# Designs tried in a protein design chat: VHH binders against PH domain-containing protein DDB_G0287875. Part 2

Target 1, 92 residues: PH domain-containing protein DDB_G0287875, of Dictyostelium discoideum (Social amoeba) (q1zxe2r132to223)
Amino acid sequence: SKGKSGWLLRKRPGRYDKLYSVSKADKYLRLYENEDTDNDPLYELSLENSIIELKQDLHLQLTLGNSERYIFTHESESEIVSWAQELQATMN

## First folded at step 3 (VHH; framework vhh_surovatamig_d1)

Design t12 (from e06_27D with S56R)
Fold by ESMFold2-Fast, scan of step 3:
Parts: C-alpha cells; sequence; structure tokens
Structure t12 (fold): chain B 92 residues (1-92), chain A 121 residues (1-121)
C-alpha cells in the first residue's frame, strides 16, 4: 500500500470524534489529535489479523486482531472508500 | 440469545454510593463496547457511560462525570458501574446495554429488566 493520511470521523456514543489518521507500510493505523504528527498519536492500531467492512451507510468498521472495534466515516464518499481500500491493501 | 442481567440497585440516601453489576451471555463480550443507560420515572432513555472492548476508551454523560466509574472484566463477562455522590436526579432504572457500532448513531441493545436505583431521603 502507498500509505494515506487525512481526517476521519470516529463514531462514539452521541458524537463523532475528528482524528487525523495516518496509515503507513508498517501496518499500523495511527490516530492523532491534529495534523501535527510529531506529537504522540492518541491511538496506534495494529492492522495485522484485522477485518474491514465498509457498510452501505459509508461507515467503515475496523475489527482489530484483539477484537477491538472502531467505526469511521467521512463527509466525502470518495474519501471513506479510499480509506477502506488503503487499509485493506495494507493488511494484505 | 443475547442476555444481559443487571443487579445491585436499591434505595440509597443522597450522597450515598451503589455498585451496579451486569452479567453478559450469548455473545463474545470482549468484542463489544458496553454501556449503561437509564430511564428516570416519566422520562426517555438516557445514555450514561460507555467502555470500549479493551477498557481503554471511556465516555460519560456530563451529569455523572467525576461521580460514576464504568469498568469491565472480560474474563468474567461482567460490566460494572460504581456510583458515588448519588443525587435525587440519578433515580432511574439502570440497564446494561451493548453499544452497536454499526448502523444507527446511538443504537443500544438493551436485553434485561434493569435494576432500580432510588435516591431519596
Amino acid sequence: as target 1 above (92 residues)
Amino acid sequence: EVQLVESGGGLVQPGGSLRLSCAASGFTFSSYEMSWVRQAPGKGLEWVATISSSGRDIDYVDSVKGRFTISRDNAKKSLYLQMNSLRAEDTAVYYCARWDLYGEYDAFDIRGQGTLVTVSS
């Protein structure tokens, strides 16, 4: 995979959290508070043994190897589709 | 057959404490985010707290922040709510709920009778 960075909305009860997201060849999805990636990420998600499902309502469900679940979306359909493709390619 | 069984409610005076428990069965408890939701007399359902599958992410409704603590034990398939500094406004039936991360925004799968908490002097 070529890597990808950009904003994602993470679904939480009653809200969405806006997180700057970075996928690289090391098979981690890292989530940051903002675009300053010199700061530590809030989350480092190992993509090994993960499952991705892009649902019809354009929410991306990521199930990690440890069974943790994350739901992401984006205002742009092309962006959330691009994220689904990038994360799937990174896992393979 | 998802089952969630709540316990630990009771009558307590303002300023008191209670610990609620929820026993889960019929699904892979460790894979789901779990929540406590409540319904006060004559009111609708209100979300109270959520804990992620690993316990690393915890969220509370503003009115209970600093007073309530949600926790889980994945080996025991149990969810807990420690309630401190209880107020009359906390009087409600408390339900253990599985937060459904797909589909509807605030989908909670509530499968039990709940446990009644009454805060009264």
Scores: ipSAE 0.329, ipTM 0.616, lowest interface PAE 2.7, mean pLDDT 87

Design t13 (from e06_27D with S56T)
Fold by ESMFold2-Fast, scan of step 3:
Structure t13 (fold): chain B 92 residues (1-92), chain A 121 residues (1-121)
Amino acid sequence: as target 1 above (92 residues)
Amino acid sequence: EVQLVESGGGLVQPGGSLRLSCAASGFTFSSYEMSWVRQAPGKGLEWVATISSSGTDIDYVDSVKGRFTISRDNAKKSLYLQMNSLRAEDTAVYYCARWDLYGEYDAFDIRGQGTLVTVSS
């Protein structure tokens, strides 16, 4: 797996939050308020014991080992598919 | 049977405080994001606050930031809303809701019966 960086839309009740997302070989997905990754991330999500599912409506469901769920999408179908593949590869 | 039962509403003066409670049963409470939603007289449903399953990720509608605090107790299967510095505009029926991860914009599944909060002098 190679690392991946880019914007993702996180689904929340009544809205989507735009988060700059970074996946690296350390098996964490880090979500930032913007592209300034020298700032602390808003979320550091351990991919250990997580479950990744890309749903029919092109929303990516990430269920963490602690049962927290994150739903992501992207306006580009190829981008959300790429994110699903990258996160799955990082876990494996 | 899946149920959410709200309590704690009542009549309160402007500037006062109330604590709402929601008791959940029939599902794995600790696995779901929970929300408070309200409906003011003659208006539609308005989302107020959401808390993640672990309790660490919290969001509020702008009009209540700094005044309301959402919290949960997974061991007790309970959701809470501490409401401080109440305003007349906060008058509404308050509902406990489970967020539907695959629903439409503002979609909530399993909404309780609600508890009435009236802010009046």
Scores: ipSAE 0.255, ipTM 0.562, lowest interface PAE 3.3, mean pLDDT 87

Design t14 (from e06_27D with S54R)
Fold by ESMFold2-Fast, scan of step 3:
Structure t14 (fold): chain B 92 residues (1-92), chain A 121 residues (1-121)
Amino acid sequence: as target 1 above (92 residues)
Amino acid sequence: EVQLVESGGGLVQPGGSLRLSCAASGFTFSSYEMSWVRQAPGKGLEWVATISSRGSDIDYVDSVKGRFTISRDNAKKSLYLQMNSLRAEDTAVYYCARWDLYGEYDAFDIRGQGTLVTVSS
């Protein structure tokens, strides 16, 4: 996969959290508080045995191998579609 | 089919503690994010806490951080809320709920009657 970095909105009860997201060839999605990736990520998500679904309302559902779910969106339709494609490519 | 049964509420003095329980049945409990939601007299529903399916991810509303602890036991199909340092403002009916991640209804799938917590001197 080519890798991708950028902001994503993570759906939480009653809010969205803005997280700087990094996908690399090592098959982890890492979520950071801000663009300073020298800091530890808030989340390191293994994409091994994961399932990605982009829903009609443009929310991206990531189900990890352990059944934990993460829901992402973006203000730009093209950007969330691009993230769905990148994560799928990274898993393959 | 889906049932959620809350228990553990009661009358307690300010500064006291209570432990709420929720017994789940009729679905694969270990596959769902679970939440506690409350409704104070004359007010709307307020989200309190959420725990992910395996317990690795936990969130609280700011007013209860440091006082409340959400936990789950997937083998027992049970959800818990440990409430410490209770305040009059915590008086509410407490519901356990599945977090509806699809957004087709309310964010929370509430099934039970709830359990009443009254904090009063």
Scores: ipSAE 0.214, ipTM 0.556, lowest interface PAE 3.9, mean pLDDT 87

Design t15 (from e06_27D with S53Q)
Fold by ESMFold2-Fast, scan of step 3:
Structure t15 (fold): chain B 92 residues (1-92), chain A 121 residues (1-121)
Amino acid sequence: as target 1 above (92 residues)
Amino acid sequence: EVQLVESGGGLVQPGGSLRLSCAASGFTFSSYEMSWVRQAPGKGLEWVATISQSGSDIDYVDSVKGRFTISRDNAKKSLYLQMNSLRAEDTAVYYCARWDLYGEYDAFDIRGQGTLVTVSS
């Protein structure tokens, strides 16, 4: 996979959290508070044995191998579709 | 049949503490994110806290941060809310809920009667 970086909105109860997201060839999705990736990520998600589903409402559901679920969206349809494709390519 | 049964509410003075419990049955408890949601008199439902399947990811509404602690015991199929430094504005019926974003209607699946917490002198 080529890698991807950018902002994602993570669905939480009653709100969305804006997280700077980084996918690299090491098959981890890392989520940061902001674009300063020299700081530790808030979340470091292994994509091994994960399932990625882009729903019709343009929410991306990521289910990790440990069964933890992360739900993402973006204001841009092309961006959330691009993220779905990038994460799927990284897992394959 | 999915069942969620809340307990532990009561009358406490400001500054007091209560521990709420939720007993779950009828589903694979360890596979769901769980939440506490409350409804104050005359107001709508307000999300309070959420805990992930393993317990590693926890969120709170700002007004309870540092005062409330959510926890779970997957072996006992139980969810807990430790409430410290209680304030009059915490008075509400507290519900245990599954967070199911892709359920047909609601993000919160509330099944029980809730447990009443009253903070008053």
Scores: ipSAE 0.287, ipTM 0.597, lowest interface PAE 3.2, mean pLDDT 88

Design t16 (from e06_27D with S53N)
Fold by ESMFold2-Fast, scan of step 3:
Structure t16 (fold): chain B 92 residues (1-92), chain A 121 residues (1-121)
Amino acid sequence: as target 1 above (92 residues)
Amino acid sequence: EVQLVESGGGLVQPGGSLRLSCAASGFTFSSYEMSWVRQAPGKGLEWVATISNSGSDIDYVDSVKGRFTISRDNAKKSLYLQMNSLRAEDTAVYYCARWDLYGEYDAFDIRGQGTLVTVSS
């Protein structure tokens, strides 16, 4: 149940959104507009019954229990791999 | 067979409104993000709006923000686009599409004939 915080790029049609991302032991991934986490997150994603897939192009596909998908990447390969590992560990 | 059937297009004057509908069949509609994309005469495809499978996450291209509203009804397997304050530059064929970055098409999966929206005086 390790925690991780940092910027992620979320893939949307025609663009990437830069979101400050926080994973905690409560099994939620929270996405913020910026590093000010005292504000409400834009998204609170329950990791229970979720599926993580890191694709060959270094995009991380998160499929939530309700079948909603979030697609993330990072300019650093080591960072997106680290996020994939943290989210998988949090779910297990 | 995956089928997407668009309807609701027509001729309207600038400032007018139209509501587009898309009837889906042949797949589990509630499991997919859905989008509206359009193609103006002589131009390429332009993404307009996307809605998540639950309806909780919605995005629009900047030129339609505040004017268009995307919605869905999973029980009816239908996608909608309410278009208000229409402009001449909104003239296009509008398509209902599944957005699937990691699917076979790695883009918008367009199955229907689209519905023509003409905004003119």
Scores: ipSAE 0.300, ipTM 0.610, lowest interface PAE 3.2, mean pLDDT 88

Design t17 (from e06_27D with S53D)
Fold by ESMFold2-Fast, scan of step 3:
Structure t17 (fold): chain B 92 residues (1-92), chain A 121 residues (1-121)
Amino acid sequence: as target 1 above (92 residues)
Amino acid sequence: EVQLVESGGGLVQPGGSLRLSCAASGFTFSSYEMSWVRQAPGKGLEWVATISDSGSDIDYVDSVKGRFTISRDNAKKSLYLQMNSLRAEDTAVYYCARWDLYGEYDAFDIRGQGTLVTVSS
């Protein structure tokens, strides 16, 4: 996969968290509080043995190999579709 | 099938503490993100706190941060809310809720009767 960076909205009960998201060739999705990626990420998600599902309402469900789940969306339909494609390509 | 039973509410003075418990049954508790939500008389449902299925990711509404602590025991299938420094504004019925990530719609799944917390001013 070519890698991708950008903002994503992570769905939590009762709210959305805006996270700067980075996918690289090492098969991790890293989520940062802001665009300063020299700081530690808030989350490092291993994409190995993960499952991705883009729902009809344009929410991307990521199930990690350890069964933890993350739900993402974006204001832009083309962006969330692009993220789904990038994460799927990275996992393959 | 799915059952959530809250307990631990009561009447306390401002500045007091209570520990709420939720006993879960009928589903794989360790696979669900769990939340506490509350409803003051005549008002809508308000989210209070969430804990991830592993327990590693925890969030609170700003008004309770530093006063409330959410925790879980997956072996006992139980969810807890430790409430310290209680204020009159915390008066509400408290519900534990399962967040259904695999359902058709993401929503709070509230099954129990709740537990009433009254903070006298």
Scores: ipSAE 0.158, ipTM 0.485, lowest interface PAE 4.2, mean pLDDT 87

Design t18 (from e06_27D with S31D)
Fold by ESMFold2-Fast, scan of step 3:
Structure t18 (fold): chain B 92 residues (1-92), chain A 121 residues (1-121)
Amino acid sequence: as target 1 above (92 residues)
Amino acid sequence: EVQLVESGGGLVQPGGSLRLSCAASGFTFSDYEMSWVRQAPGKGLEWVATISSSGSDIDYVDSVKGRFTISRDNAKKSLYLQMNSLRAEDTAVYYCARWDLYGEYDAFDIRGQGTLVTVSS
């Protein structure tokens, strides 16, 4: 895939966390506190053996190979659809 | 049948400690993110803590950070909440729950009767 970066909202119980998200050709999704990617990411998620589902309510569900789950959304429908496509293209 | 059975509640004085347990059955416990939620008298449900399926990602409501510790034992199919430095405002029925990531968001799958924690002098 071509890679993608931008803000995503991560669903948590009772709230959303705004995370700067980076997908590269190395099959990791990295989530940062802010746009300064020289800092360590808060999360470094291997996309190998992962499952992506974009639900009707425009929440993207990512299930990692280790069964950990992450739910993402975005204010823009086109952006969350674009993220779903990027992550799907990156997976093996 | 999915079952979640809470235990460990009781009456304690302010500053005291309790350890809550939840025994799970009827599903693959190690596949699910688990939470503790509570309901104080006359109030709605409040999320307290969540732990990921492997235990690698843990989160707490601000009011309990540094006082409560959530943990799990996947081999024993059990979820725990260690509660230290208890305050009167922690008085509630505590439920263990599966966070419903694939159903309604912010929904907790609560199955048991809960366990009552009363903090009073």
Scores: ipSAE 0.323, ipTM 0.630, lowest interface PAE 3.1, mean pLDDT 88

Design t19 (from e06_27D with S31E)
Fold by ESMFold2-Fast, scan of step 3:
Structure t19 (fold): chain B 92 residues (1-92), chain A 121 residues (1-121)
Amino acid sequence: as target 1 above (92 residues)
Amino acid sequence: EVQLVESGGGLVQPGGSLRLSCAASGFTFSEYEMSWVRQAPGKGLEWVATISSSGSDIDYVDSVKGRFTISRDNAKKSLYLQMNSLRAEDTAVYYCARWDLYGEYDAFDIRGQGTLVTVSS
């Protein structure tokens, strides 16, 4: 994977949370409160044994090895497609 | 047959506490994100709290933060809501809801009969 960083919208009941998201070659997706990645991430998600699906409504479903699920989207279709490709490449 | 059965509601004075329970059956409870949703008299449905399948990720509507605690016991297939410092505006029927991550993102597709919570002097 080439690595990717940028904002993602995380779906919660009744709302979306904006999280600064970072994918590196180490098979983790890290979610930060803002662009200052020198701070600890709010979430550090291991992509090992994970499943990713981009649905027709442009919501990206990430199921972690521990069965925890994260749903992401983006206002830009090209961006959420790019994130789906990055995370799939990182898992492989 | 998927079933969710809520209990624990009742009449309580402002400042009081109640603990709600939800017993789940007919599906693999440990694989689903679970929520509490409420409906006040004459109002629409309002999301209250959500807990992830493992219990490690929890979220609340702002009006109940610091007062309510959601928890789950996957071995017992049960969901709980501990409600402290209850206010008149918390009066509602409370529903245990399965947030089906394979289904509708803005909908709760399985609900029980609910349990009535009345906060009144």
Scores: ipSAE 0.271, ipTM 0.589, lowest interface PAE 3.4, mean pLDDT 87

Design t21 (from e06_27D with T50D)
Fold by ESMFold2-Fast, scan of step 3:
Structure t21 (fold): chain B 92 residues (1-92), chain A 121 residues (1-121)
Amino acid sequence: as target 1 above (92 residues)
Amino acid sequence: EVQLVESGGGLVQPGGSLRLSCAASGFTFSSYEMSWVRQAPGKGLEWVADISSSGSDIDYVDSVKGRFTISRDNAKKSLYLQMNSLRAEDTAVYYCARWDLYGEYDAFDIRGQGTLVTVSS
């Protein structure tokens, strides 16, 4: 995968959290409070043994190997589709 | 049938503590994100805390950070809220809720009658 970075909206009960998201060749999705990636990420999600599903409503469900679920969306349809493709290309 | 039964509420003085419990049945509890939500008299529902299916990801509304602790026991199919340093503003009916995602809007699947917490001197 070529890697990708950008803002994602993470769906939580009653809200969306705006997180700066980074996918690199090391097969982790890292979620940051803002664009300053010199700070520690809030979440480091191993994509090993993960499952991705882009739902009809354009919410991307990421199920990690430990069964934790993360749900993402974006105001731009093309962006959430691009994220789904990037994360899928990174997984095996 | 999906059931969520809250307990542990009561009358407490400011600065006091309460522990709320929620007993879940009729679904695979360990597969769902769970939340505590509350409704103060005459107000709408307010999200208080959430916890991921395994318990590794937890978040709180700012007003309760450092005072409340959410936890779960998947083997017992139970959700908990430890409430410390209670304030008058915490007075509300507390509900446990299963997170129900419909995509276009947030939905809390609230099945119980809740448990009343009154903080008053």
Scores: ipSAE 0.190, ipTM 0.525, lowest interface PAE 3.7, mean pLDDT 86

Design t22 (from e06_27D with T50S)
Fold by ESMFold2-Fast, scan of step 3:
Structure t22 (fold): chain B 92 residues (1-92), chain A 121 residues (1-121)
Amino acid sequence: as target 1 above (92 residues)
Amino acid sequence: EVQLVESGGGLVQPGGSLRLSCAASGFTFSSYEMSWVRQAPGKGLEWVASISSSGSDIDYVDSVKGRFTISRDNAKKSLYLQMNSLRAEDTAVYYCARWDLYGEYDAFDIRGQGTLVTVSS
């Protein structure tokens, strides 16, 4: 179904950033510093013309239409699989 | 073919400055997080600094914070490291590295010969 919110770990060289992530029917993934979504998101990612790949090591690679990449994971396998499915559904 | 070519190294005195450059080709530079890594004589590789694909997220190893500045120019496919207040401990070969989570050495894809920085009185 449409809409999902929750924590994701964004992979960066040498670290993971914990970001509160929100996907809605408007085809944007918004990433927040914490659960207070009244604040501006740190990132607003358009899912139009994006590609989503869930790798065998359970890292989700999101390639935006402008070719920028974001790499996400989660400590829970079921959660990162769920995120991959929800983002794919939202994109379509 | 992925190519990364470093330049700008040299001999400087303690307290001096250098600007390193990296010219990238053979891949979509604007899609990748880029890093500078270094290797001091007789030591292993040490990560120095990273910059996200858009340039908005930047990280440094603690020993260079406030002294080094990483930047990129996606239109020119170039990565830079401005090095100020250089110390003898900064002496190393500096490599430009494409961050690729699925690379052979974890996240760092090093292609070039590097550029030697020697800080000596």
Scores: ipSAE 0.260, ipTM 0.574, lowest interface PAE 2.8, mean pLDDT 87

Design t23 (from e06_27D with S35N)
Fold by ESMFold2-Fast, scan of step 3:
Structure t23 (fold): chain B 92 residues (1-92), chain A 121 residues (1-121)
Amino acid sequence: as target 1 above (92 residues)
Amino acid sequence: EVQLVESGGGLVQPGGSLRLSCAASGFTFSSYEMNWVRQAPGKGLEWVATISSSGSDIDYVDSVKGRFTISRDNAKKSLYLQMNSLRAEDTAVYYCARWDLYGEYDAFDIRGQGTLVTVSS
């Protein structure tokens, strides 16, 4: 996969945060407040030594090499599956 | 066995401060996101604050932003909540909890009895 961008819902206690998400070939997932990627990302997540699991309820769990966990979902089932595939491909 | 033991609650006047502690055992504390959750008399559970496993990502419910500070000490396997400028609406039993990240609904893995905070004049 050559990269992906789009909105993701990040699961937090009691809520979901909408984050504009960008995956490039550089093994980082970058999360932005909105589609203006000229701003600094709110989160810049190294995918090196990470683990990706798409759970049965269609929540994507990303465990970074430093043990930080991020949980994502999407309104569209096909879209969250596509994100899981993109992130897994990026990790090699 | 996973254990979480809260302490530090008490009776304070409005504007006062309390520091809550949570002692964790039976799991790798440094690998889990931890939370403070509260339940006011006659109300449901309300999430208050979260802190990531490393301590780098912190968030609060809007009503406590600027007043409460969550922190952790991974070497001591302890979670803390510094509560300043307390208000009557902060009166609740406070629980230390792991977040159940695998459930369909938001669920907190609450193990202890909690610690009671009463803010009254």
Scores: ipSAE 0.272, ipTM 0.603, lowest interface PAE 3.5, mean pLDDT 88

